VH-VL binders against Putative uncharacterized protein F40H6.5. Designs and how they scored, part 21

Target 1, 136 residues: Putative uncharacterized protein F40H6.5, of Caenorhabditis elegans (q09277r678to813)
Amino acid sequence: RMVNFANVMEVGDNITITGHIWQNASESTFNLYVGMDPKYLQSYISIHINMRWATDGIVYNYFWGMWNYQFESYSTRPFSRGLPYVLSVVRGINYYDVYGNGQFIKKFGIIGSVALHQVGAMYGYQQWNIDTVKMN
Below, E stands for the ipSAE of ESMFold2; O stands for the ipSAE of OpenDDE; V2 stands for 0.75 times the mean of E and O plus 0.25 times the DockQ between their complexes.

## First folded at step 12 (VH-VL; framework fv_bexmarilimab)

Design k4 (from k1 with heavy chain Y108W; at its last look DockQ between E and O 0.53; V2 from the best seeds 0.00; counts 0 for: pae E 5.7 > 2)
Fold by OpenDDE, look of step 12:
Structure k4 (fold): chain C 136 residues (1-136), chain A 123 residues (1-123), chain B 108 residues (1-108)
Amino acid sequence: as target 1 above (136 residues)
Amino acid sequence: QVTLKESGPTLVKPTQTLTLTCSFSGFSLSTSGVGIGWIRQPPGKALEWLAHIYWDDDKRYNPALKSRLTISKDTSKNQVVLTMTNMDPVDTATYYCAHRLFYDSSGWYFDYWGQGTLVTVSS
Amino acid sequence: EIVLTQSPGTLSLSPGERATLSCTASQSVSSYYLHWYQQKPGKAPKLLIYAASSLQSGVPSRFSGSGSGTDYTLTISSLQPEDFATYYCQQHYSTPRTFGQGTKLEIK
């Protein structure tokens, strides 16, 4: 589900999504887009959160219109297929703190100019349900 | 070489529908990342974005004019068509179509423009 | 919508002088979504700078762009006769895509 924010994500803002992972999920993905009118596969992505259920963890990326292996990072995955989830991303000064099911998962450092990361939208897709999206 | 050219009536009566065609060459609307935008400019005034259509038929409209605008493409003819209903003298402007392309690490911008066509709305 | 305000409205300078044009956004935009165009009378706009500071191919190096957040600047280091035109900034950070009202650079 694509969600355009009313305002850009600021330091201290927390975006929280809830739902459940599909029982037979192979992949679940969440993107934070730069801009407030994104287009999938075209808009710049500030942070990419990718759960590949054949692996043990979560892949993160910094994505300016293309995948950049230089900015890949990883964390544990506190989620399970077939179960509810809570995913939170908190915007810091030059990082994102990612939380899963109440657990701190990873601090994702923003690479390059922080001024470029004017996040104004999100997109969750693939094999999970997103029931709620909140930002506060 | 990328080229675009606007065509359609240059004179429209109030309440009538304007239909403009953008004919282009040097690129294809089947190419990922390609888009065509319509921008108008009243005489002596600033530019106003109207609508945009992507290669995948995703369409974006200026919210202020959305109810009056329809954009469509014919990839096989290398054409994009813009219709605008209920024309008013205030809609008198030069109408441009422009190539908007996404390049890796460069973003979206209008890099090629048609010469524009002046549309006058008058009784 | 994001309003782009350009200043000054008119800039009168002589060839050889430095020109500084301002574009202020009503809210912060990513520099990747801010562009500059040049328009001469009776002609379509021409892309000069994209992503705030990237020079479009074929544009002379005397043109440069800078800025971030809400404040962006187009600079012409040494004006040439052909540089006298109207300049527009444009954003596509949010819908609708919007242009500034333009700065007319005229010869003194």
Scores: ipSAE 0.576, ipTM 0.876, lowest interface PAE 0.9, mean pLDDT 91
Fold by ESMFold2, look of step 12:
Structure k4 (fold): chain C 136 residues (1-136), chain A 123 residues (1-123), chain B 108 residues (1-108)
Amino acid sequence: as target 1 above (136 residues)
Amino acid sequence: QVTLKESGPTLVKPTQTLTLTCSFSGFSLSTSGVGIGWIRQPPGKALEWLAHIYWDDDKRYNPALKSRLTISKDTSKNQVVLTMTNMDPVDTATYYCAHRLFYDSSGWYFDYWGQGTLVTVSS
Amino acid sequence: EIVLTQSPGTLSLSPGERATLSCTASQSVSSYYLHWYQQKPGKAPKLLIYAASSLQSGVPSRFSGSGSGTDYTLTISSLQPEDFATYYCQQHYSTPRTFGQGTKLEIK
């Protein structure tokens, strides 16, 4: 599900999504994209949040023309296959705070020049549904 | 070696439908990340973006022209087709197809254009 | 829609001189999505500078780009005869993709 923001995401802005993890999920992914007209594999990703359901964690990265596997970082995951979820991402000055089901799970540092991370859209995809999207 | 070539009629009457084909070589539309766009340029004027199509069949159109445009692809033939309805003399322009590859192993931008085809709309 | 306004419309200079071409966006764009093209009469545009400041392969080092936010500049440090052409800036930060109206660089 692609959601284009009306305005660039600013410091203090909080995007919250809710939905349901598929019972047979293998991967579930949430990206914040730089730009107001993003395209998967064509646009920069400020934060990439990837749930690989065969493991017990969440993989974090960014995309700046290619993936940087040396920069992959991890957290534990409060989500389960077949259950509802709440994911929140709060923009800081040079980081994102990530919350799962109301619990803080990761502080992810923004890579490179912060001024270039003009986030204009989100894209959630793979084996989960997204019921609501809220930006405050 | 990447090449693109536009083909189609060079003269169209007002109200007719224009169909242009972009034939290309040196890359495949089945490759993830590949996109083909159409851009036009009226004589002596600025470039105007029309539409894009991507490997996953995602299609993007200039909102000002959306009701008149259709873009499609045939991956097996290495072709992209643009159709523009209800042509008018103001649509007289050189029409280009272009390929841009943003993501590859090197991370470089690649931007390839066809030579263009002049389409004249006159009664 | 993001309007790109280029200045000047026409720039008349001699070979060896320094050219400075301006592109101003109607709203802030990420420099990653701001590009410069060169176009000679009867030819397709050629990408010179991508992401505001990165030289495309095969482009001479006398070309440089800079800028951020709303204001971008293309500079040619010592003009060669082949540099006399029309230059366009282009953005794809938001839909529609747009081009500036062009700066024609011509021989004085």
Scores: ipSAE 0.040, ipTM 0.679, lowest interface PAE 5.7, mean pLDDT 87
ESMFold2 (binder alone), look of step 12: mean pLDDT 88; pTM 0.886

Design k5 (from k1 with heavy chain R100S; at its last look DockQ between E and O 0.47; V2 from the best seeds 0.00; counts 0 for: pae E 9.5 > 2)
Fold by ESMFold2, look of step 12:
Structure k5 (fold): chain C 136 residues (1-136), chain A 123 residues (1-123), chain B 108 residues (1-108)
Amino acid sequence: as target 1 above (136 residues)
Amino acid sequence: QVTLKESGPTLVKPTQTLTLTCSFSGFSLSTSGVGIGWIRQPPGKALEWLAHIYWDDDKRYNPALKSRLTISKDTSKNQVVLTMTNMDPVDTATYYCAHSLFYDSSGYYFDYWGQGTLVTVSS
Amino acid sequence: EIVLTQSPGTLSLSPGERATLSCTASQSVSSYYLHWYQQKPGKAPKLLIYAASSLQSGVPSRFSGSGSGTDYTLTISSLQPEDFATYYCQQHYSTPRTFGQGTKLEIK
């Protein structure tokens, strides 16, 4: 599900998505994209949030024309297959704070020049439903 | 050397369907990041973006015209085809195809343009 | 839809003078998505400036661009005879991608 923002995500903005994890989920992904009309698999990703349901954590990265596998980082995952979820991502000055089901789970540092991370869209995909998207 | 050329009818009657072909050389639509856009310009008026097609068959349309437009490509013939249904005299314009390259996070600028073809819509 | 309003509609200047062309967006846009084109009569547009301030290859250095938010400017530091043309700004910050109505730069 691609959602284009009305404005670039600013410091203090909080994007919250809700939905339901598929009972048979193998992978679920949420990206914040640089640009206001991003192209999947091509546009730069400021934060990549990847749930691999065979494991107990969340994998974080960014995409700037290539993945940086040395930068991969991890957090605990408060979500379960077959259950509803709430994911919130709050933009800081040079980081994102990530919340799962109301619980703080990760501070993800923005890599490279912060000024280039002009986030204008989100894309959530793979084996979860995204029912609501809210920017506060 | 990148070149593009528009071809198709120069006269169309109201309600008919316009089909335009962009024939190009000096690049391939198989190349990652390459796209072809269609832009029109009514006589003496501003440019209006119509549609865009990419190497991976991703397609974008001007929402005001989306119900009337179809864009497709044939990479073996180095051609992109635009169709526009239900033509009206207000659609009289010069129609351009243009090359774009999505390689840079700064988006889609149209760096090479065809000469354009004037399409007149009248009874 | 983001409307780009260019001013003035017509700018009459002599060769050697400095030209300043304005493009104002109806809402804030990221400068990375604002571009300038030159069009001479009977010819297709030519890209001059991309991402508000980056000069396209082969474009003379007398051309420059600046701006952010809603306000963008194209400047030609010393006009040459070949610079008398119509200039368009363009955005693809949001859908639909739009062009300004143009500024015609003509000999005074």
Scores: ipSAE 0.006, ipTM 0.597, lowest interface PAE 9.5, mean pLDDT 87
Fold by OpenDDE, look of step 12:
Structure k5 (fold): chain C 136 residues (1-136), chain A 123 residues (1-123), chain B 108 residues (1-108)
Amino acid sequence: as target 1 above (136 residues)
Amino acid sequence: QVTLKESGPTLVKPTQTLTLTCSFSGFSLSTSGVGIGWIRQPPGKALEWLAHIYWDDDKRYNPALKSRLTISKDTSKNQVVLTMTNMDPVDTATYYCAHSLFYDSSGYYFDYWGQGTLVTVSS
Amino acid sequence: EIVLTQSPGTLSLSPGERATLSCTASQSVSSYYLHWYQQKPGKAPKLLIYAASSLQSGVPSRFSGSGSGTDYTLTISSLQPEDFATYYCQQHYSTPRTFGQGTKLEIK
């Protein structure tokens, strides 16, 4: 599900998505795209949040249309398959604070120049439902 | 070597539909990341983006002209077709098709252009 | 839409001089999505700079691009006779993709 924002995400803005993880999920992924009308996997991604349910954590990345292992980072995963979730990403001056089910998960540092990271859309996909998307 | 060439009528009457074909070589629209855009330029004026089609058949249109534009591709023929309905003298312009490719560090830009074809709309 | 305003409209300079062309966006644009083209009369545009500051292959090093946010600049360090043309900036940050109105660089 691609959602274009009305405005570029600014410092202090919070993107919150809710839904539930599939019972038999293998992956659940969330991207923040640079730009106001991105193309899936063909636009700069400021932050890539990937839950691989075969592992215990969350994989974070930054890339332009291609996965870049150089920029992988990890965190704990406060989510479970078959259960509801709340994922929140707060834009900082040069980072994103990621929250899951109300708890702080990770501070994800923006890769490269902050000026490049003008996030104007999100995309959630794979094996989870996204019921709500809010930015405030 | 990448080449593009626009073809179609050079004279169109008002209210008629313009159909332009972009024939290309040196690349394939089956290649991931490849796209073709149409850009026009009225005589002595600036460039205006019209539409874009990607390898996966994703299509983008200029919102101001969307209702009049249709873009399609025939990958097997290495052709992209642009149709524009209800032509008006104000649509008189040189029409270009241009190649774009996703580069992992660059994004989408028009790196190869056709020579352009002048389309005059006149009664 | 994002409006790109180029200045000056016409720039008259002599060979050997430094040229500075401005492109101002109506709203902030990621430099990844800002490009520069050169167009000579009767010819199609030619890509010069992509992603604000990356030099397209085959383009002379006297061309350079810089900027971020709403302000971008194309610089020609020492003008050559073949550099006199119209230059356009272009964005694909948002739909529609738009071009500036162009700066015509002419011989003084």
Scores: ipSAE 0.670, ipTM 0.902, lowest interface PAE 1.0, mean pLDDT 93
ESMFold2 (binder alone), look of step 12: mean pLDDT 91; pTM 0.924

Design k6 (at its last look DockQ between E and O 0.76; V2 from the best seeds 0.00; counts 0 for: pae E 6.9 > 2)
Fold by ESMFold2, look of step 12:
Structure k6 (fold): chain C 136 residues (1-136), chain A 122 residues (1-122), chain B 108 residues (1-108)
Amino acid sequence: as target 1 above (136 residues)
Amino acid sequence: QVTLKESGPTLVKPTQTLTLTCSFSGFSLSTSGVGIGWIRQPPGKALEWLAHIYWDDDKRYNPALKSRLTISKDTSKNQVVLTMTNMDPVDTATYYCAHRLFYDSGYYFDYWGQGTLVTVSS
Amino acid sequence: EIVLTQSPGTLSLSPGERATLSCTASQSVSSYYLHWYQQKPGKAPKLLIYAASSLQSGVPSRFSGSGSGTDYTLTISSLQPEDFATYYCQQHYSTPRTFGQGTKLEIK
């Protein structure tokens, strides 16, 4: 599910998605894209949040023309297959605060020049439902 | 190494459908992240983006022209085809196909065909 | 639609002079999605500057780009005869991708 924002995401903005994880999910992904017309492998990803359901954590990365697989970061995951979830991402000055089911789980630093992270869209995909999307 | 070339009619009559082919070499549309776009330039005027097609068959069109445009690809032939219906004299332009590669690795490349002038007249 | 307005429309200068070309966007764009092209008569546009300030391979160091938000500038520090051409800025931050109307740099 892709959502184009009416305005670029600003400091203090909170995007919250809710839904359910598929019972047999293998992978679920949420991206915040730089730009208002995102395209995978053509657009920059300011924060990439990836759940690989065969493991117990969340993988975080960014995409700046290439993935940086050597410097991926991780957190614990409060979500389970077949259950509802709430994921919130809050834009800070030079970071994102990530919340899962109301619990703080990760502070992810924005790479490079913060001014270049004019986030204009989100895209959530793979084996989860995204039932609601709420800004602010 | 990378080349693109536009082909198709150079003269069409008003109301006819234009079909242009972009033939390319030095890369494959089967490669993830690859895309080919079409851009036109009326004589003495600004460049206007028409459409893009990507390796995964995702297609993006200029909203002002979307009802008249169809873009498709044949990966095995290394070709991208643009069809534009109901041609009008205002559509007289040089038509280019172009390919753009990744830019965050320090290897940002932007390749264009030589262009083909399409004249629309009675 | 993001409109890119270039100024001036025509710039008449002599070799050796400094050229300053302006591109103003109707709304803020990420500089990563703002590019500059050179076009000579009868030829396809050629990329000069990508991501507002990064010099394309093979482009002489006398070319430079700057800017952010809505205001972007292409500078040629000492004009050479081959630099007399039309210059376009281009954005693909938002659909549709758009080009400026061009600045024609001509010999005085």
Scores: ipSAE 0.095, ipTM 0.706, lowest interface PAE 5.3, mean pLDDT 88
Fold by OpenDDE, look of step 16:
Structure k6 (fold): chain C 136 residues (1-136), chain A 122 residues (1-122), chain B 108 residues (1-108)
Amino acid sequence: as target 1 above (136 residues)
Amino acid sequence: QVTLKESGPTLVKPTQTLTLTCSFSGFSLSTSGVGIGWIRQPPGKALEWLAHIYWDDDKRYNPALKSRLTISKDTSKNQVVLTMTNMDPVDTATYYCAHRLFYDSGYYFDYWGQGTLVTVSS
Amino acid sequence: EIVLTQSPGTLSLSPGERATLSCTASQSVSSYYLHWYQQKPGKAPKLLIYAASSLQSGVPSRFSGSGSGTDYTLTISSLQPEDFATYYCQQHYSTPRTFGQGTKLEIK
C-alpha cells in the first residue's frame, strides 16, 4: 500500500500505521520514500524496515538504486504473526525513531545528507494488513 | 544496444485521436525497474512530459492532460502505445518516447527515440 | 506543479568562456530528482547531469552541476564549439514531471 503524504516529513513528525500481521506471514516490509510521488524500485528509500519472520528481528536499511548491505542494521521485533500491530516512525534531526506497539525499538540514523531526505510517501507491502495511516 | 522508435500518423485533423507507438529493442519491459515515457516538444518550445508506464503496468499521467491520454504496453511485442484524444493545433509537436531505468546509486539510463513530428491541422 | 524557471533565456558566449546556467524551482525539491539535459537542433535531449551534481557517463568533466532546495546551477568551465545548444533542467520530485523553459547557449 503506497500512501503519499500531504507534505514532506519534518523534524518531529510521526507516521503511525496500524493493522495486523498475517498468521502465515513470510515477510512484512515498510519503506519511507524521498519525494512526493515515488515509485517502487525507482525512488530513494530513506528508511527500509523489513521483517523476515524466519528470523527473530527487524532489518533496517536504505535504498538508492541498489541495496548497500554494509548499512544494514537490526533490532528486536515486538510484533507477532496473527496479531494487531502499531508501527510508528518519528523523524528526528538526523535520524528516525522507530516504535513498535508503543515500545521504542530502534534509532535509525539517516544515511547521507539529511537535506536530501524529504520523505513524502510510504509503502507497506507483503504479508501484513495496513488498516490506518496517520501523520501527526 | 538500446533503441526506441516512434511511429504513427504525422498529420492529424482537429478533434481526431492520435495513436503513437513506441517500438523498442535492447531491453524488455518485463524487467523490474524499467519504464517508458512520452515527452513532447512544440516547435521551438520547451519539453512537456505526457505519461509514463512501468514494467508492472503502473501508469502515470500529466494531470493537465490525463483526461485525453491513455498509455499501454505490449511486452511481447516490445511496444508502448500512447493515445491522445481531441487533438488540437496546439498539440502540434515532436513526440518522443524514452526509456528510463533507475539503478546503481541513482544512475539513470536515459534513451530517447528520434522523435516524430505530429502536425494537427485541418 | 513544480515550475522550473531557467535564466538567462539566451546566453551568448565565445569558446573558452565559462557558462553559468540557473534553474529555480517554484518549491523546494530534493536534489536527487533534479537533472540537466542538453539538446541540439533536430535531436532528442541528452542527459548531462543527474541528481543535481552527478555527471552522466561519457559527459566531459567541464560540465558540472550544483545546488539544493530551489536553486540549481549548471556550469560549463570552458566552452567548446560542440557545447552551443539548448539546456533544460528537469524534475521528477512530484507529478507532473516538469522541465524548465530552457536556456539557449549561442556563440557570440
Scores: ipSAE 0.841, ipTM 0.933, lowest interface PAE 0.7, mean pLDDT 94
ESMFold2 (binder alone), look of step 12: mean pLDDT 89; pTM 0.887
OpenDDE, look of step 12: ipSAE 0.625; ipTM 0.888
ESMFold2, look of step 16: ipSAE 0.027; ipTM 0.664
ESMFold2 (binder alone), look of step 16: mean pLDDT 89; pTM 0.890

## First folded at step 13 (VH-VL; framework fv_bexmarilimab)

Design m1 (from k6 with heavy chain F102W; at its last fold request DockQ between E and O 0.46; V2 from the best seeds 0.00; counts 0 for: pae E 5.2 > 2)
Fold by OpenDDE, fold request of step 21:
Structure m1 (fold): chain C 136 residues (1-136), chain A 122 residues (1-122), chain B 108 residues (1-108)
Amino acid sequence: as target 1 above (136 residues)
Amino acid sequence: QVTLKESGPTLVKPTQTLTLTCSFSGFSLSTSGVGIGWIRQPPGKALEWLAHIYWDDDKRYNPALKSRLTISKDTSKNQVVLTMTNMDPVDTATYYCAHRLWYDSGYYFDYWGQGTLVTVSS
Amino acid sequence: EIVLTQSPGTLSLSPGERATLSCTASQSVSSYYLHWYQQKPGKAPKLLIYAASSLQSGVPSRFSGSGSGTDYTLTISSLQPEDFATYYCQQHYSTPRTFGQGTKLEIK
């Protein structure tokens, strides 16, 4: 599910999505894109949140023309396949705080100049449902 | 050697539909990251983006003109077609097709056709 | 839509002089989504600068771009006769992709 924000994400803004993880999910991914009306696999990604269900964690990265795996980071995953989830990403001054089911799971430092990361859209895809999207 | 060339009628009557074809060489629209955009420019005025089609058939339109525009591609012929309905004299402009290849910088037009002047007149 | 306003509308300078062209966006735009084109009469636009400050291949080094947020600048350090043309900025941060109204650089 791709959603364009009404406004550029600012410090303090909280993007929250809810839904269900598929029972046989292999991957579930959430991206915050720089700009609006992003093009999949083309537009720059400020934060990439990738759940690989063969593992026990979440993979984080960014995309600026290419993937740089040196910037890949990880966290625990408080979600389970077949169950509902709440994922929240809060914009900090130079980072994102990521919460899962109310639990803090990751502080992701924004890579590069923060001024370049004018986030205006999200995209959740692969094996999970996204029922609600809220920006607070 | 990337080349693009616009073709179609140069004179259209009001309310008629304009069909323009962009024929290109030096690249393939089957290549990931490649796209073709249409931009027009009224005589002596600024540029206006109309539509874009990606290699994967994803299409984007100028919202102000979306209801009148249709973009399509024939990869095997190296052609992109733009149709614009209900033409009006205000649509008189030079119409360009332009190549976009995805690099680190994203969405821009690095090669342009020479443009074709389309005059809408009774 | 994001409106790009260029200034001045016309810039009259002599060869050898420094040219500074401004492009102001109605809202903040990431520099990666701001580009500059040159257009000569009867010709198609030519890409000069992409991502605000990256020089397109084949473009002389006297051309440079800078800026962030809402304010961007194209600079020509020492004008050559062939540089007198109209220049446009363009954004693709938001749909529709939009161009500035252009700055005409003419010889004094």
Scores: ipSAE 0.718, ipTM 0.901, lowest interface PAE 0.8, mean pLDDT 94
Fold by ESMFold2, look of step 13:
Formats: C-alpha cells, structure tokens, sequence
Structure m1 (fold): chain C 136 residues (1-136), chain A 122 residues (1-122), chain B 108 residues (1-108)
C-alpha cells in the first residue's frame, strides 16, 4: 500500500499504521521514501523496516542508490503472525523513533544530511494488511 | 556496452495507433531495479515524459496521456513496446527510449536511444 | 504536476564567460530528484548533473549545479565552444516526471 503525504514529513510528525499480519506471512516491509510515487531501487529510502517472520527481529536499513548492508541494524519485534499490529514511526531531528504495539523498539539514525530527507511517501508491502494510515 | 534504439513507423495518419519498439543491449530487463522509459520532444519544444516500465512489470504513465498509452516488455527479446492510440498532428515528435539505473556499485546510468521522428499528417 | 520554469529562455554569451542558468519549481522538490541535461541539435539529451549537484561521469569540471527547495542553478565557469546548446532541468520528485522548457545557450 502506497500513500503519498500531503506535506513533507517534519520533525515531530508521527505516521501510524494499523492492520494485521497474514497467518502465513514470510516477510513484511515498510519504507519511508524521499519524494512521492516511489519505486523500489529507483527512489531513496530514508528508513527501511523489514520483518522476516522466520526470525524474531526487525531489520533496518536505508537506500541511497545502493543498500548498505554494513549499516543494517536490528530490534526485537512485538508482532506475531495472524495478529493485528500497530506500527508508529516518529520523525526526530536526525532520527526516527519506531514503536510497535505502543512499545518503543528502535531509534534509527538518519544517514547523511537530514535536510535532504524530504520524506513524501510511505510504502508498506508483502504479507501484511495495512488497514489504516494516520499521520500528523 | 549499453545501447538503445527506437524503431517503428515514421509517418502515421491522424486517428491511427502508433507502435514503437525500444531494442536494447548491454543490460537485461530481468535485473532488479532496471527500467525503460519513453520520452518525446515535439520539434523545437520541451521534452515530455510518457511512460516507464520496470523489471517487475510495474508500469507508470503520464496522467495526461494515460488513456492513450500502453507500455509492455519482452524480456527474452530485450525489447520494450509503447503503443499510443488516436494519434493527432500535435503528437508529431521525436520519440526516445531511455534507461536510468542505480547500479549495485553506486554508478548512475542514464542512456538514451538516438530517437525516431514520428510525423502525424494526412 | 510540478512545473519547472527555466530562465532565461535564451542566453547569449561569448566563449570564456561564466554562464548561470536558473530552474524554478512550482513547489519544493528534493534536490536528489532534480537533474540537468544538455542537448545539441539532432542529438538525444545527455545527463550533465544529477541530484542537483553531482557531476555525471565524463562531464567536465567547469559544470556545476546547486540549489534546493524550488530554486536550482546550473553554472558553467568558463564557456567552451562545445557548451553552446540547450539545457533542460528535470524532476521526478512526483508524477508526472517533468522537464523545464529549456534555456538555449548561444554564441553572442
């Protein structure tokens, strides 16, 4: 599910998505993109949030023309297959705070010049439903 | 070595359908991240984006022209095809196909065909 | 749709002079999605500057780009004979991708 924001995401803005994870999920992904109408491997990703359901964690990265696998970082995951979820991402001055089901799970640093992270869209995809999107 | 070449009719009549083929080499449309776009330029005027197609068959169209455009690919032939319906003399332009890609080494690729002039007249 | 307006429409200068070409977007864009192209008569456009300020491979260092938000600039520090061409800015911050109307740089 792709959503173009009405306004560029600002410090203090909070994007919250709700939905449910498929009973048979293998992978679920949420990206915040610089710009609008994003395209995987063509558009810059400010924060990439990847859930691999065969493991118990979340993988974080960014995409700036290439993936930086040395920058991959991790958190625990409060979500389960077949259950509803709430994911929130809050923009800080040079980071994102990530919450799962109301629990703080990750502070993810924004790479490079923060002024260039004009986030204009989200894209959530793979084996989960995104039922609501709420933003400041 | 990356190359792209446009082919198709150079003269069409009003109301006819234009079909253009982009034949390319030096890369594959099966490679993740790869996309081919079509851009046109009326004589003496600005460039206008028409459409893009990507390796995963995702297709993007200029909203002003979307009802007239169809883009498709044949990965085994290294070809991308653009079809534009209901041609009109104002559609007279040079039509380009182009390839833009971030490569896994961080290189930014931007390659264009030489273009083909399509004239729409009676 | 984001409209890119280039100024001036035509710029007449002599070799050795400094050229400054302007591109103004109808709304703020990320500089990462703003690019500059050079086009000579009868040829396809050639990418010159990508992401507002990054020099494409094989482009001479006399070319540079700058800007952010709505206002972007292409600069040629000392014009060479081969630099007389039409220059376009292009954005893909949002759909549709758009080009400016061009600045024709011609010999005075």
Amino acid sequence: as target 1 above (136 residues)
Amino acid sequence: QVTLKESGPTLVKPTQTLTLTCSFSGFSLSTSGVGIGWIRQPPGKALEWLAHIYWDDDKRYNPALKSRLTISKDTSKNQVVLTMTNMDPVDTATYYCAHRLWYDSGYYFDYWGQGTLVTVSS
Amino acid sequence: EIVLTQSPGTLSLSPGERATLSCTASQSVSSYYLHWYQQKPGKAPKLLIYAASSLQSGVPSRFSGSGSGTDYTLTISSLQPEDFATYYCQQHYSTPRTFGQGTKLEIK
Scores: ipSAE 0.234, ipTM 0.754, lowest interface PAE 4.4, mean pLDDT 89
ESMFold2 (binder alone), look of step 13: mean pLDDT 88; pTM 0.874
OpenDDE, look of step 13: ipSAE 0.644; ipTM 0.885
ESMFold2, look of step 15: ipSAE 0.080; ipTM 0.706
ESMFold2 (binder alone), look of step 15: mean pLDDT 89; pTM 0.882
OpenDDE, look of step 15: ipSAE 0.043; ipTM 0.723
ESMFold2, fold request of step 21: ipSAE 0.099, 0.084, 0.134; ipTM 0.717, 0.706, 0.725
ESMFold2 (binder alone), fold request of step 21: mean pLDDT 88, 87, 88; pTM 0.875, 0.862, 0.869
OpenDDE, fold request of step 21: ipSAE 0.634, 0.605; ipTM 0.886, 0.880

